# VHH binders against BTB/POZ domain-containing protein At1g01640: the designs that were tried, part 4

Target 1, 207 residues: BTB/POZ domain-containing protein At1g01640, of Arabidopsis thaliana (Mouse-ear cress) (q9lq95)
Amino acid sequence: MTEAEQKAAFLGGLVVSFKEQMHTDVLVKPGEEAPPIPTHKAVLAARSKVFRNMLDSDECKTSPEESITLPDLSHDELKSLLEFLYSGNLKAPYNQYRSLYLAADKYDISYLQDVCRNHFIASLSSRNVLDILELASIPCDTILKDAAINHIVKHMEEVVVPMKYETFVQRNPDLSVEITRAYLRETKAKAKDHGAPLNGNTRPRIW

## First folded at step 18 (VHH)

Design Q73 (from Q69 with G103R R104G Y105F)
Fold by ESMFold2, fold request of step 23:
Structure Q73 (fold): chain B 207 residues (1-207), chain A 118 residues (1-118)
Amino acid sequence: as target 1 above (207 residues)
Amino acid sequence: QVQLVESGGALVQPGGSLRLSCAASGFTFSDYVMRWYRQAPGKEREWVAGISSSGSTISYEDSVKGRFTISRDDARNTVYLQMNSLKPEDTAVYYCAAKSYFRGFDYWGQGTQVTVSS
């Protein structure tokens, strides 16, 4: 095992304090009726400036038990997010990744967002790319958005012919314009790769 | 009552600068992605810029990148669009919008007119 791997394993071992609730000092509440999850302020504040601000708020300090609430996450999603803050390893089923991706942006946990984004990029298909593009637009994630648009451009017929695309355009007319413009740019790029001059920069033919 | 009120739209010369403001009320501003859109006459409304609820993720439409800057001030519930090096093609009604991460509901302002003309 490399020294980098040894360091990661050592630091990840702090997750035991979360799983076994050792010396916790704050409660984190999900959006549903479920038990609050005991957590450590130091970990929350170190991993998210948003959580640090929540912990410093009068709402947290004046409650009978110091607590913060993440109202958009289920208990299981919250547990996955919190465990990630300790270990740096996302051990969540893939059906949680949409919520965790959005939460990562909302709570400014950039590494969690990167992990989720990489999963979405790796899973791109003509069947899911419009859904992933809509997802990327919520946090204005240009990395995921560009990956999705590039996939659409490469598979234009497969994506735009089905009725699903018409429904997508009705919901997202601005994105449909972006897709069309991206296709035009790609067509110009392919012309460059095959020796065709672009947009009136033609040089005279040499016989 | 939810309100988004844009201000700062004006008539300016090409190469000039403007700062648009959008004051928000009636919702928890710090929970929302804030965006600017614009709509020129006879065209579809188009996205211009976006900023995450924490302010950490910022993105721009290609034609405004390097000229426009989006920012937010959560203490004042306000999002801004600083527009520099303005061009006639930037002429449009500019709208701010608030996008929910999880609920699929969006809020829109009424718009402010920006006109870039010699």
Scores: ipSAE 0.588, ipTM 0.838, lowest interface PAE 1.8, mean pLDDT 88
Fold by OpenDDE, fold request of step 23:
Structure Q73 (fold): chain B 207 residues (1-207), chain A 118 residues (1-118)
Amino acid sequence: as target 1 above (207 residues)
Amino acid sequence: QVQLVESGGALVQPGGSLRLSCAASGFTFSDYVMRWYRQAPGKEREWVAGISSSGSTISYEDSVKGRFTISRDDARNTVYLQMNSLKPEDTAVYYCAAKSYFRGFDYWGQGTQVTVSS
């Protein structure tokens, strides 16, 4: 076994402790009337300052069962989030990425937010870009917003002509203004590049 | 009842400074992204700044970067906007907004007038 494999196996031991519920000391509750997930305080506290604060709160300490609640996540989303905290690898299904991205910002798990963000950027299309822009606007993620807006500007006709855009504008007038301004900037920049006179007075050498 | 109340708007000279405050009540302030918007006369509302619920993520519109600072005090349920080096172009009604992470709605304040004029 290579040193890398040994290291991976070693780090994997923490994941196993979660999956097998080895010496767990806290319950994490989802928003739904679903079962809590046994977890480790040390892992939560190490991965998130917000979780640390929640664990240190009187509410948690006085709870009959040492527990914290993440009300916005389903059981499956919560499980995926927690698995990520132990492994550092996002293995969640794609349909959870939106929730995980938002949760990452809310609970200050920057690495998870980055992983989700990168995925969204890599998968941008005219079909999903408005949804992604709306998503990015929630935590005011300028990196993701800029990526989305740039995509829209490059594919303006495909994005703004469908009726979906009208609905989007009604819900997000501020984002629509940003799109318009970005498009204007792009059009002006292109106009300046085409105005350079090819003063190529290449006098044809009359052979 | 949910309430956001902005204060601190005033008339100032170019290059001046103002600090806006937004006091929140009627909801769990610490669970929301807080944002500032502004609307100039005859213009559409535009986003100015945002701060995550944890305070770890802060962002600004490009025109205010380096001049404006958003901050929050969860103990006081208040978000602030420190505005320095004010320009006439900053003249607007400034609005405070609370955005939930998972809900599709925002809470808005009534706004406070900021006027930058010589």
Scores: ipSAE 0.861, ipTM 0.933, lowest interface PAE 0.5, mean pLDDT 92
Fold by OpenDDE, fold request of step 23:
Structure Q73 (fold): chain B 207 residues (1-207), chain A 118 residues (1-118)
Amino acid sequence: as target 1 above (207 residues)
Amino acid sequence: QVQLVESGGALVQPGGSLRLSCAASGFTFSDYVMRWYRQAPGKEREWVAGISSSGSTISYEDSVKGRFTISRDDARNTVYLQMNSLKPEDTAVYYCAAKSYFRGFDYWGQGTQVTVSS
């Protein structure tokens, strides 16, 4: 077994501890009337300052079950989130990525946020870009917003002509302004590049 | 009842500074993304700055970068906007907004007037 394999196996032990509920010491509750998920305080605290604070709170300490609640996540989303905290690998289905992305920001799990963000950026299309932009606007994620806006600017006709854009504008007038400004900047930049006179005054040296 | 109350708006000279405050009540402040918007006369409302619930993510509109600073005090349920090097173009009504991560609803303040004029 290679050193890398050994290391992977070693790190995998933590995941096993979660799956097999080995010496768990805290319950994490989803927002739904779904069963709590046994977890480890140390892992939560290590992965998130927000979780650390929640665990340190009197509410958690005085709770009969020593539990924290993530009210915005379904049981399945919560499970995916927690699995990620142990493994560092996002194995969640795509339909959970939105929730996981938002949760990552809310609970200051930057790595999860980055993983989700990268996925969104890589999968940007004229069909989903407005939705992604709206999503990015929630946590004010400028990286994702910029990526989305840049995509929109490059594909303006495909994005703004469909009726979906009208609905988007009504819901997000501020983002529409940003799109417009970005488009204007691009248009101006293109105009400057085309207006640069090829002053190739290569005056032929008349020998 | 949910309430956001902006304060600190004033008339200032170009190059001046202001600090806006937004006091929140009636909801769990620490669970919300806080944002500042502004609306100039005859213009659409535009986003100015945002800060995540944890404070770890901060962002600004390009025109205010380096001049404005958003911050939050969860103990006081207050979000701030420090505005430096103010320009006439910054003249607007400034609004505070609270955004839930998962709920599509935003809470808005009534706004505070900022006027930058010589």
Scores: ipSAE 0.857, ipTM 0.930, lowest interface PAE 0.5, mean pLDDT 92
Fold by ESMFold2, fold request of step 23:
Structure Q73 (fold): chain B 207 residues (1-207), chain A 118 residues (1-118)
Amino acid sequence: as target 1 above (207 residues)
Amino acid sequence: QVQLVESGGALVQPGGSLRLSCAASGFTFSDYVMRWYRQAPGKEREWVAGISSSGSTISYEDSVKGRFTISRDDARNTVYLQMNSLKPEDTAVYYCAAKSYFRGFDYWGQGTQVTVSS
């Protein structure tokens, strides 16, 4: 067994304290009627300055059972988030990744956001790229946004012709401008790479 | 009643600085991503800068990076845009916007005019 494997196994043992509810000291409540999830303040505070501030708040300190509420997450999404804080491995089904990506930005859990972002980049397709671009715009994630726009530019007809694009433009006129500008830059870059100047023998229209 | 009110727009010479403010009310400010947009005459509105609800994630459009700084003060429910090294192409109406992470409704201010002219 390698030293790296031994270290991973050692750190993985901390997840047992979460799963077995060993010596927990705070309850974390989801946005639905479901049992609160017992958790450790030390883990929450170490992984997120937002959770640290919530734990230090008067509302948490004065409640009869010290709790914090994450109202935008389902019970299953919350459980996935909390387990990730202990293990560093995201075991959630992919349909939770949108919510976990947004929660990672809201609660300042940068590694969780990186894991979700890498998944979205790897999964880009003409079918999902507009949804991913809208998603990336919420936290202003320029890495994911640029990846999505580059995909759109490379597959412009496949993305722009369907009716889904019209709905996207109505919701996101600013992003549609960014797509158009990115396409123009790509068109100018291709013209420079081929070295072919525009023919100036006539009065061409260039608008 | 939700309200976003921008202020601080002015006429300034190239190379100058301005600080824009956006005062928010009627919603839980600390739950929202705050953004600045701008719209020049005859052009479409464009995104300029964004700051996460915690303040930890900050991003800028390439043309303003290094010159503009977004910040937020949750105690005063206010977002700021410090604009340095202003150029004539920065002339625009600047808008403040708030976006919820999980609900799909954006709030917008009415804008403040910034003019950069010799």
Scores: ipSAE 0.645, ipTM 0.861, lowest interface PAE 1.6, mean pLDDT 89
Fold by ESMFold2, look of step 22:
Structure Q73 (fold): chain B 207 residues (1-207), chain A 118 residues (1-118)
Amino acid sequence: as target 1 above (207 residues)
Amino acid sequence: QVQLVESGGALVQPGGSLRLSCAASGFTFSDYVMRWYRQAPGKEREWVAGISSSGSTISYEDSVKGRFTISRDDARNTVYLQMNSLKPEDTAVYYCAAKSYFRGFDYWGQGTQVTVSS
């Protein structure tokens, strides 16, 4: 077993403490009628300054049972989030990724946002790119936004010909302007190239 | 009632500075992404800067990087835009906006005029 595997197994005891509710000291409530999830303050505070501040607030400290509420997450999404804070591995179905991506920014869990962002970048297609661009605009995620716009400009006809684009423009006139400007920058850059060399090789030395 | 009220817009010379403020009321300010947009006459509104609800994530449009700084003060429910090294092309009405992460509703201010000219 590799050193990395040994370290992961060692830290896996913390995940067990979450799953078996061993020595928990705070309740985390989802945005629906469901049982609160017993959790450890130390893990919450270590992974998120927002959770640290919530735990330090008078509202948490004066409750008969100390609790915090994450009203935007379902019970299953909350469980996925909390387990991630212990393990660093996101074992969630892909239909939770939108909510977890947004929660990661709201609660300042940058690694969770990176994991979700990398999934969205890897899954970019002409079918989903406009939805991903809208999603990226919510937290002003320029990395995901730039990746989405780059995909759009490289596949411009496939994206803008369908009627879905007309609906997108009506909903997002400012993003539509950004797409147009990005397309013009890309076409100007390609015009300077006069065509790519075969196999990308430079011209031979002149002597 | 939700309100976003911008202030601080003025006429300034090129190279000058201004600080815009946007005072918020009627919602939980700390739950929202705050943004600045601008709209020059005859042009579409464009995004300028954004700051996450926690204040940890800050983003700028490329043309204003290094010149503009967004910040927030949750105790006063206020977002700011410090604008330095102003250029004539920065002339616009500047709007603040509040974006919910999950609810899909946006709030907009009425705008404050910034004019950069000799």
Scores: ipSAE 0.572, ipTM 0.839, lowest interface PAE 2.1, mean pLDDT 88

Design Q73 (from Q69 with G103R R104G Y105F)
Fold by ESMFold2, fold request of step 23:
Order: C-alpha cells, then structure tokens, then sequence
Structure Q73 (fold): chain B 207 residues (1-207), chain A 118 residues (1-118)
C-alpha cells in the first residue's frame, strides 16, 4: 500500500463507530417509515455545512430526541450516505447513485457528488445519455451536463433518431435547444479543421 | 398556493445594468434549486443561471458568464439576477423557476420583460 492508501484506510476506519453505533449522539431519520439511524454530530457537521446548520438549529437542540430528517432518502440510501461521510468510500449499489447524487448537492457534500458524477460519466452510453443529461440539469451540474452533451453530439444519429428522444424533447425543450446549438458548434469546428493551412494540406478528420 | 413573482424588468441601453428579483411563496424556498430562464421573441425558452439550495453551487449559460450574477436570500425567499454589460441579444422575457431535487417538477413565474436597445 502507498502512504496515501494507508492514510485513507486509517481515516476510513472510523466507519466502525457508525456500524457498531459507538457513542452516537444524534438520530437521522429517512423519509419513509423506517428506524432512525444513530450517527455522530461531529461527523455530520464536519462533512456538510448544511448538516452543521441543521444541528445548530433550535428545532434540533430542543427536540425530545436530538434528530434531523432527510425526507427524500430511503433508509438504505440514507445508510449509504451516512457511511460515506465516515469512510469516504461509496459502497452503495449503483441503483442508489441517482438519489445520492441529488442528496450530495442538496446537502453540500461535494466529494460524494464527485464520486457519483464520475460514475455517471464513466457509464455514459447512447442508451442512458438522455437520462443522465436530465439528471445533471437538476443541480445545474455543468461538468456532467457538458459530458452528456458531448456524447450526444458525437453519437447524434444513434441518440436522436429513436423515439426516446421525442419524449425527451417534450419534457426538456430547453435542453433540446442546447443540444442543437452544441451540434452546430461541432459542425463549424469540423469545417474549420478542414480549412487549408497557409502552406497547404488539409488533414482529414475521423470522429 | 405556490407563487413566483419576477420584478425589475425595464428598457435599458446597451452596456447598462439591471437587477431582477423573484419573490417566492407557498413552498419551502430553502429546499429548491433556483433558476433564471429567458425567452426572446420567436425563440424557445433557454436556461440562463442556476443556484443550488445551499447557495454553494452556481452555474451560468456561456453567453452570460462574467456579466450576470445569480444570488439568493433565503430569509426573504428571494432570488436575484444582476445583469451587467447588457447587449441587445439579452432582450427577452425573464422567468424565475424553482426546481425540486426529488419531485421532478418545476414552479414558474409569470416573467418580467427586459429590453436592451438604443
């Protein structure tokens, strides 16, 4: 193991205190009818300024059970998020990544959002790119949006000919305009790449 | 009853500035991504700027970067768009929108007209 890997393992080992419920001091409630999850205020506040502000609120401090509620997450999604705050390693099944990505923006947990975003970028395909673009638009995530649009432009026929695209346009007329403008810019860039140099040769382009 | 009310639209000369406001009511403002859109005559509505519920993440459409600034004041349930160095191409009706992270629907204002011309 490298020194960086050893440090990461050491810091991530604090997750035992979460899993074994060692000396917890706050309850975190999911949105569904499910048991609250015992957690540590110090970890919540250190990893999210939104959680820090929620913990500092009079509602939390004066409640009979010191608790905060994350109403949009299932119990399993909440558990994955909380475990990540301790370890920095996201072990959640991929079907939770959409909810965790959105929660990361809502609760200002930038590293969790980065991990989820990198997964979505790595998984881009012509079959999922419209769904990922819609997802990126919710938090206005320009990194993920630009990656998705670039994929669409590079695979324009495969993405826009199927009927799925028509449904996407109905839901997202603004994004469809962005796609069209991005395609135009790509077309103009290819025209410039075929322009002659001052001394002669146009090199062909393969995309 | 959800309500988003834009104000501050006006006629200005190129190079001028305007500040748009959007007052929100009927929902928990601090839970929402707030956005500005605009629609020029004969064109589709386009996204201009967005600000996350916490205020920490801000993004802009490329043509307005460096000229427009979005901000929010959660105590007043208000989102702002400061528009500087205005160009005739910025002429549009400007709409405020609120986007839920998890519910998948938007709330929209009625719009405020911004006209940039000599």
Amino acid sequence: as target 1 above (207 residues)
Amino acid sequence: QVQLVESGGALVQPGGSLRLSCAASGFTFSDYVMRWYRQAPGKEREWVAGISSSGSTISYEDSVKGRFTISRDDARNTVYLQMNSLKPEDTAVYYCAAKSYFRGFDYWGQGTQVTVSS
Scores: ipSAE 0.635, ipTM 0.849, lowest interface PAE 1.5, mean pLDDT 88
Fold by OpenDDE, look of step 22:
Structure Q73 (fold): chain B 207 residues (1-207), chain A 118 residues (1-118)
Amino acid sequence: as target 1 above (207 residues)
Amino acid sequence: QVQLVESGGALVQPGGSLRLSCAASGFTFSDYVMRWYRQAPGKEREWVAGISSSGSTISYEDSVKGRFTISRDDARNTVYLQMNSLKPEDTAVYYCAAKSYFRGFDYWGQGTQVTVSS
């Protein structure tokens, strides 16, 4: 077994503790009427200062069952989030990535945010780029916004589809302005590159 | 009732500084992304700066980077915009906005006028 494998196995022990609910000391509740998930305060506190603060709050301490609530996440999303906190590996289905990305920002789990962001960037297409841009705008994620905008600018003809783009503009006038500005910048840049006179010094061959 | 009240807008000379404040009430301030927008005369509203609920993610429009600083005080339910090295181009009504992560709505203030003129 390689050192890397040994390390992975070692770290995996923590994941096992979560799955088997070994010595859990806090319940994490989803937003829906679903069962809470037994968790470890130490892990939550280590992974998020926001969770740490929640755990330290009087509300958590006075609750008959030491519990925190993440109201914006479904049970499944919560499970995925918590599993990530133990493993550092995102194994969630794609349909949860939006929620997990937002939760990552809200609860200051930077690594999760990065993982989700990278996934979005890698999967950008003319079909999803407007949705991704809208998503990125929520936490004001400039990295993801820029990536999305750049993609839009490069594929403007494919993105500006009737009905879809209009709907987007109506919902996101500010983002539309950003797109327009970016597109203008790109257009100007291209014009400058093409306007470099081919100084074809065609020196007339004096016959 | 949800309220966002901006303050601190004034007339200043180019190169001057202002600090805008936005006091929030009627909602759980700590759960929202806070943002500043501005709208210049005859122009569309534009995003200026944002700060996550945790304060860990901060972002700026390119034109204000290095000059403006967004911050939040959750104990006071207030978001701030420190504006340094102000330019005439910064003249606008500045708006505070609270963005929910998951509910898709925004709360907006009424705005405060910032005028940069010699």
Scores: ipSAE 0.862, ipTM 0.934, lowest interface PAE 0.5, mean pLDDT 92
Fold by OpenDDE, fold request of step 23:
Structure Q73 (fold): chain B 207 residues (1-207), chain A 118 residues (1-118)
Amino acid sequence: as target 1 above (207 residues)
Amino acid sequence: QVQLVESGGALVQPGGSLRLSCAASGFTFSDYVMRWYRQAPGKEREWVAGISSSGSTISYEDSVKGRFTISRDDARNTVYLQMNSLKPEDTAVYYCAAKSYFRGFDYWGQGTQVTVSS
């Protein structure tokens, strides 16, 4: 075995401890009426200050079964989150990434948030960009928001589709304004580069 | 009942400073992203700043970066906006908002008037 393989195997031992429930000392409960997941306090506390605080709380200490609850996550999402805490590798299905991204922000797991963010940025398309923008707006993630807005501005004709965009605007008026401003900035910048005098009077026809 | 109450708005001269406060009640404050918005006369409401539930993620609109500071005190269920080097362009009604991570609803305050004028 290469040194790298040995190291990987060594680190993998922690994941095995989770999967085999070796000397677990805390239960993590999902939002659903699903079974709790046996976990290790030390891992939770090491990966999240929020979890540390939850574990140190009187509520947790007085609970009949030393447990913490993550009410916003399904059992499967919780399992994926916990597995990530042990492995540092995101193996969750893509349909969980939204929830995991939000959970990462809520529970201050910055590395998980970054991994999810990077995935969203890499997978931006005219089909999903509005949804991603909405998602990014929740934690006020300016990196993801900017990436989404930039994508929209570059592909405005593809994104501004009747009914879909109107629905988006109704739900997210603030984001629509941000998009509009970004688009205007880009158009002005292009006009300057092409030497065309911005005739001041063209009222943007807000479609 | 859910309440967000903004305070601290005033008339100030350009270059002045203000500290806005937003006191929250009726919900679990520590589970929410807190945000400040502002609406100038004749303009649309715009996002100004945000802070995550843990306080680890902080973000600002570009026009206020370096001048404004958002912070939160979970023990007091309060979010703050320290505004320095105020400009006439900062004149607006400032609103506090609480955003849930997963439930898709926002709570809003009534706003506080900030006027920057010579």
Scores: ipSAE 0.861, ipTM 0.933, lowest interface PAE 0.5, mean pLDDT 92

Design Q74 (from Q69 with R104K Y105F)
Fold by OpenDDE, look of step 22:
Structure Q74 (fold): chain B 207 residues (1-207), chain A 118 residues (1-118)
Amino acid sequence: as target 1 above (207 residues)
Amino acid sequence: QVQLVESGGALVQPGGSLRLSCAASGFTFSDYVMRWYRQAPGKEREWVAGISSSGSTISYEDSVKGRFTISRDDARNTVYLQMNSLKPEDTAVYYCAAKSYFGKFDYWGQGTQVTVSS
């Protein structure tokens, strides 16, 4: 077994502790009426300062069942989030990535945010780019916004689809302005590059 | 009742500084992304800066990078915009906004006038 495999196996022990609920000491509750998930305070606190603060709060301490609530996440999303906190590997289905991305920002789990962001960037298409831009705008993620806007500008004809784009504009007038500005910048830049006079000094060889 | 109240807008000379404040009430301030927008006369409203609920994610519009600083004080339910090296182009009504992570609803202030003129 390689050193990397040994390390992975070692780190996997922590994941096992979560799955088997070994010596859990806190309950994490989803926003829906679903079962809480037994978790470890130490892991939560290590992975998020926000969780640390929540755990240190009087609300958590006075709760008969030492618990924190993440009201915005479904049970399945919560499970995915927590599993990630133990493993460092995102194994969630794609339909959870939006929620996980937002949760990552809200709870200051930078690595999770990065993982989700990178996935969005890698999967950008004319079909999803407006949705991703809207998503990126929530936490004001300029990296993801820029990636989305750049994609839009490059594929404007494909993105500006009737009904869909209008709906987007109505919902996101500020983002529409950003897109417009970016597109204008790009157009101007292209015009400058094409306006470089081919000073083809083809001096007509006067025969 | 949800309220966002901006303050600190004034007339300043180019190169001057201002600090805007936005006091929030009526909602859980610590759960929201706080943002500053501005609208110049005859122009559309534009995003200026944002700060995550945790304060760990901060972002700026390109034109204000290096000059403006957004910060938040959760104990006071207040978000700030420190504006340095102000330019005439920064003249606008500045608006504070609160954005929930998982909701579509935004809370907006009434705005505060910033005028940069010689």
Scores: ipSAE 0.838, ipTM 0.922, lowest interface PAE 0.5, mean pLDDT 92
Fold by ESMFold2, look of step 22:
Structure Q74 (fold): chain B 207 residues (1-207), chain A 118 residues (1-118)
Amino acid sequence: as target 1 above (207 residues)
Amino acid sequence: QVQLVESGGALVQPGGSLRLSCAASGFTFSDYVMRWYRQAPGKEREWVAGISSSGSTISYEDSVKGRFTISRDDARNTVYLQMNSLKPEDTAVYYCAAKSYFGKFDYWGQGTQVTVSS
């Protein structure tokens, strides 16, 4: 193994303490009736300033149970998130990625958000790009939003012909305007690159 | 009862500044993404800026980047939009919105008018 791989294996081994519940000092509760998950305060605080603040709060410190609640995650999603904090490897089924992506923004776990974002970018297709654009708009993730809009503009006919686009427009008038403006900008840029004349004002402006 | 109330809209000269405020009540403000939108007459509402629930992720629409600053004060349940170097193109009704990460419903304010004239 390389030294980087040896270091990663050494540090990742801390996940055993999570899986075997060794010397845990806090309970993390999901949003459903399920057993709380024993966890370590040090790991939570090191990986999320939001968790650090929750653990430092009077509500946590004065609680007889010493617990924090993540009300929007299922038990399985919570377990995946917590294991990630120890190992740095996301070993979750892909159907959890939407919830984990949103939780990563809410709890300020930037590396988890990066992992989920890279998955969504790599998986972009004409079938899913509208769903991914809607998802990216929730945390105002301009990286994922721009990637999705760029994919739409490059495959505009494939995206707008299906009935799914009509439903998307009705549900998302603001995003539909963004797509239209992005397509117009691309069309004007392509016309200028091929030497086609631009009608109207010679000064740059956004309409 | 959920309420978002914008204030601070005014008539201002080109190149001027305004600070908009949006006071929130009736929900757990610290759990929500907060956003500003604007709508010029006869146009669709458009997104302007957003700030994550923790305040760590901030984003802007391209035409306002460098001129507008979004911020939040969770102790006062308030989101702000500082608007500098205002242009006539910025004339619109400005709305704040609260976006749930996981919920089904978003909340909207009633809007405040910003007019940048001449």
Scores: ipSAE 0.580, ipTM 0.838, lowest interface PAE 2.0, mean pLDDT 88

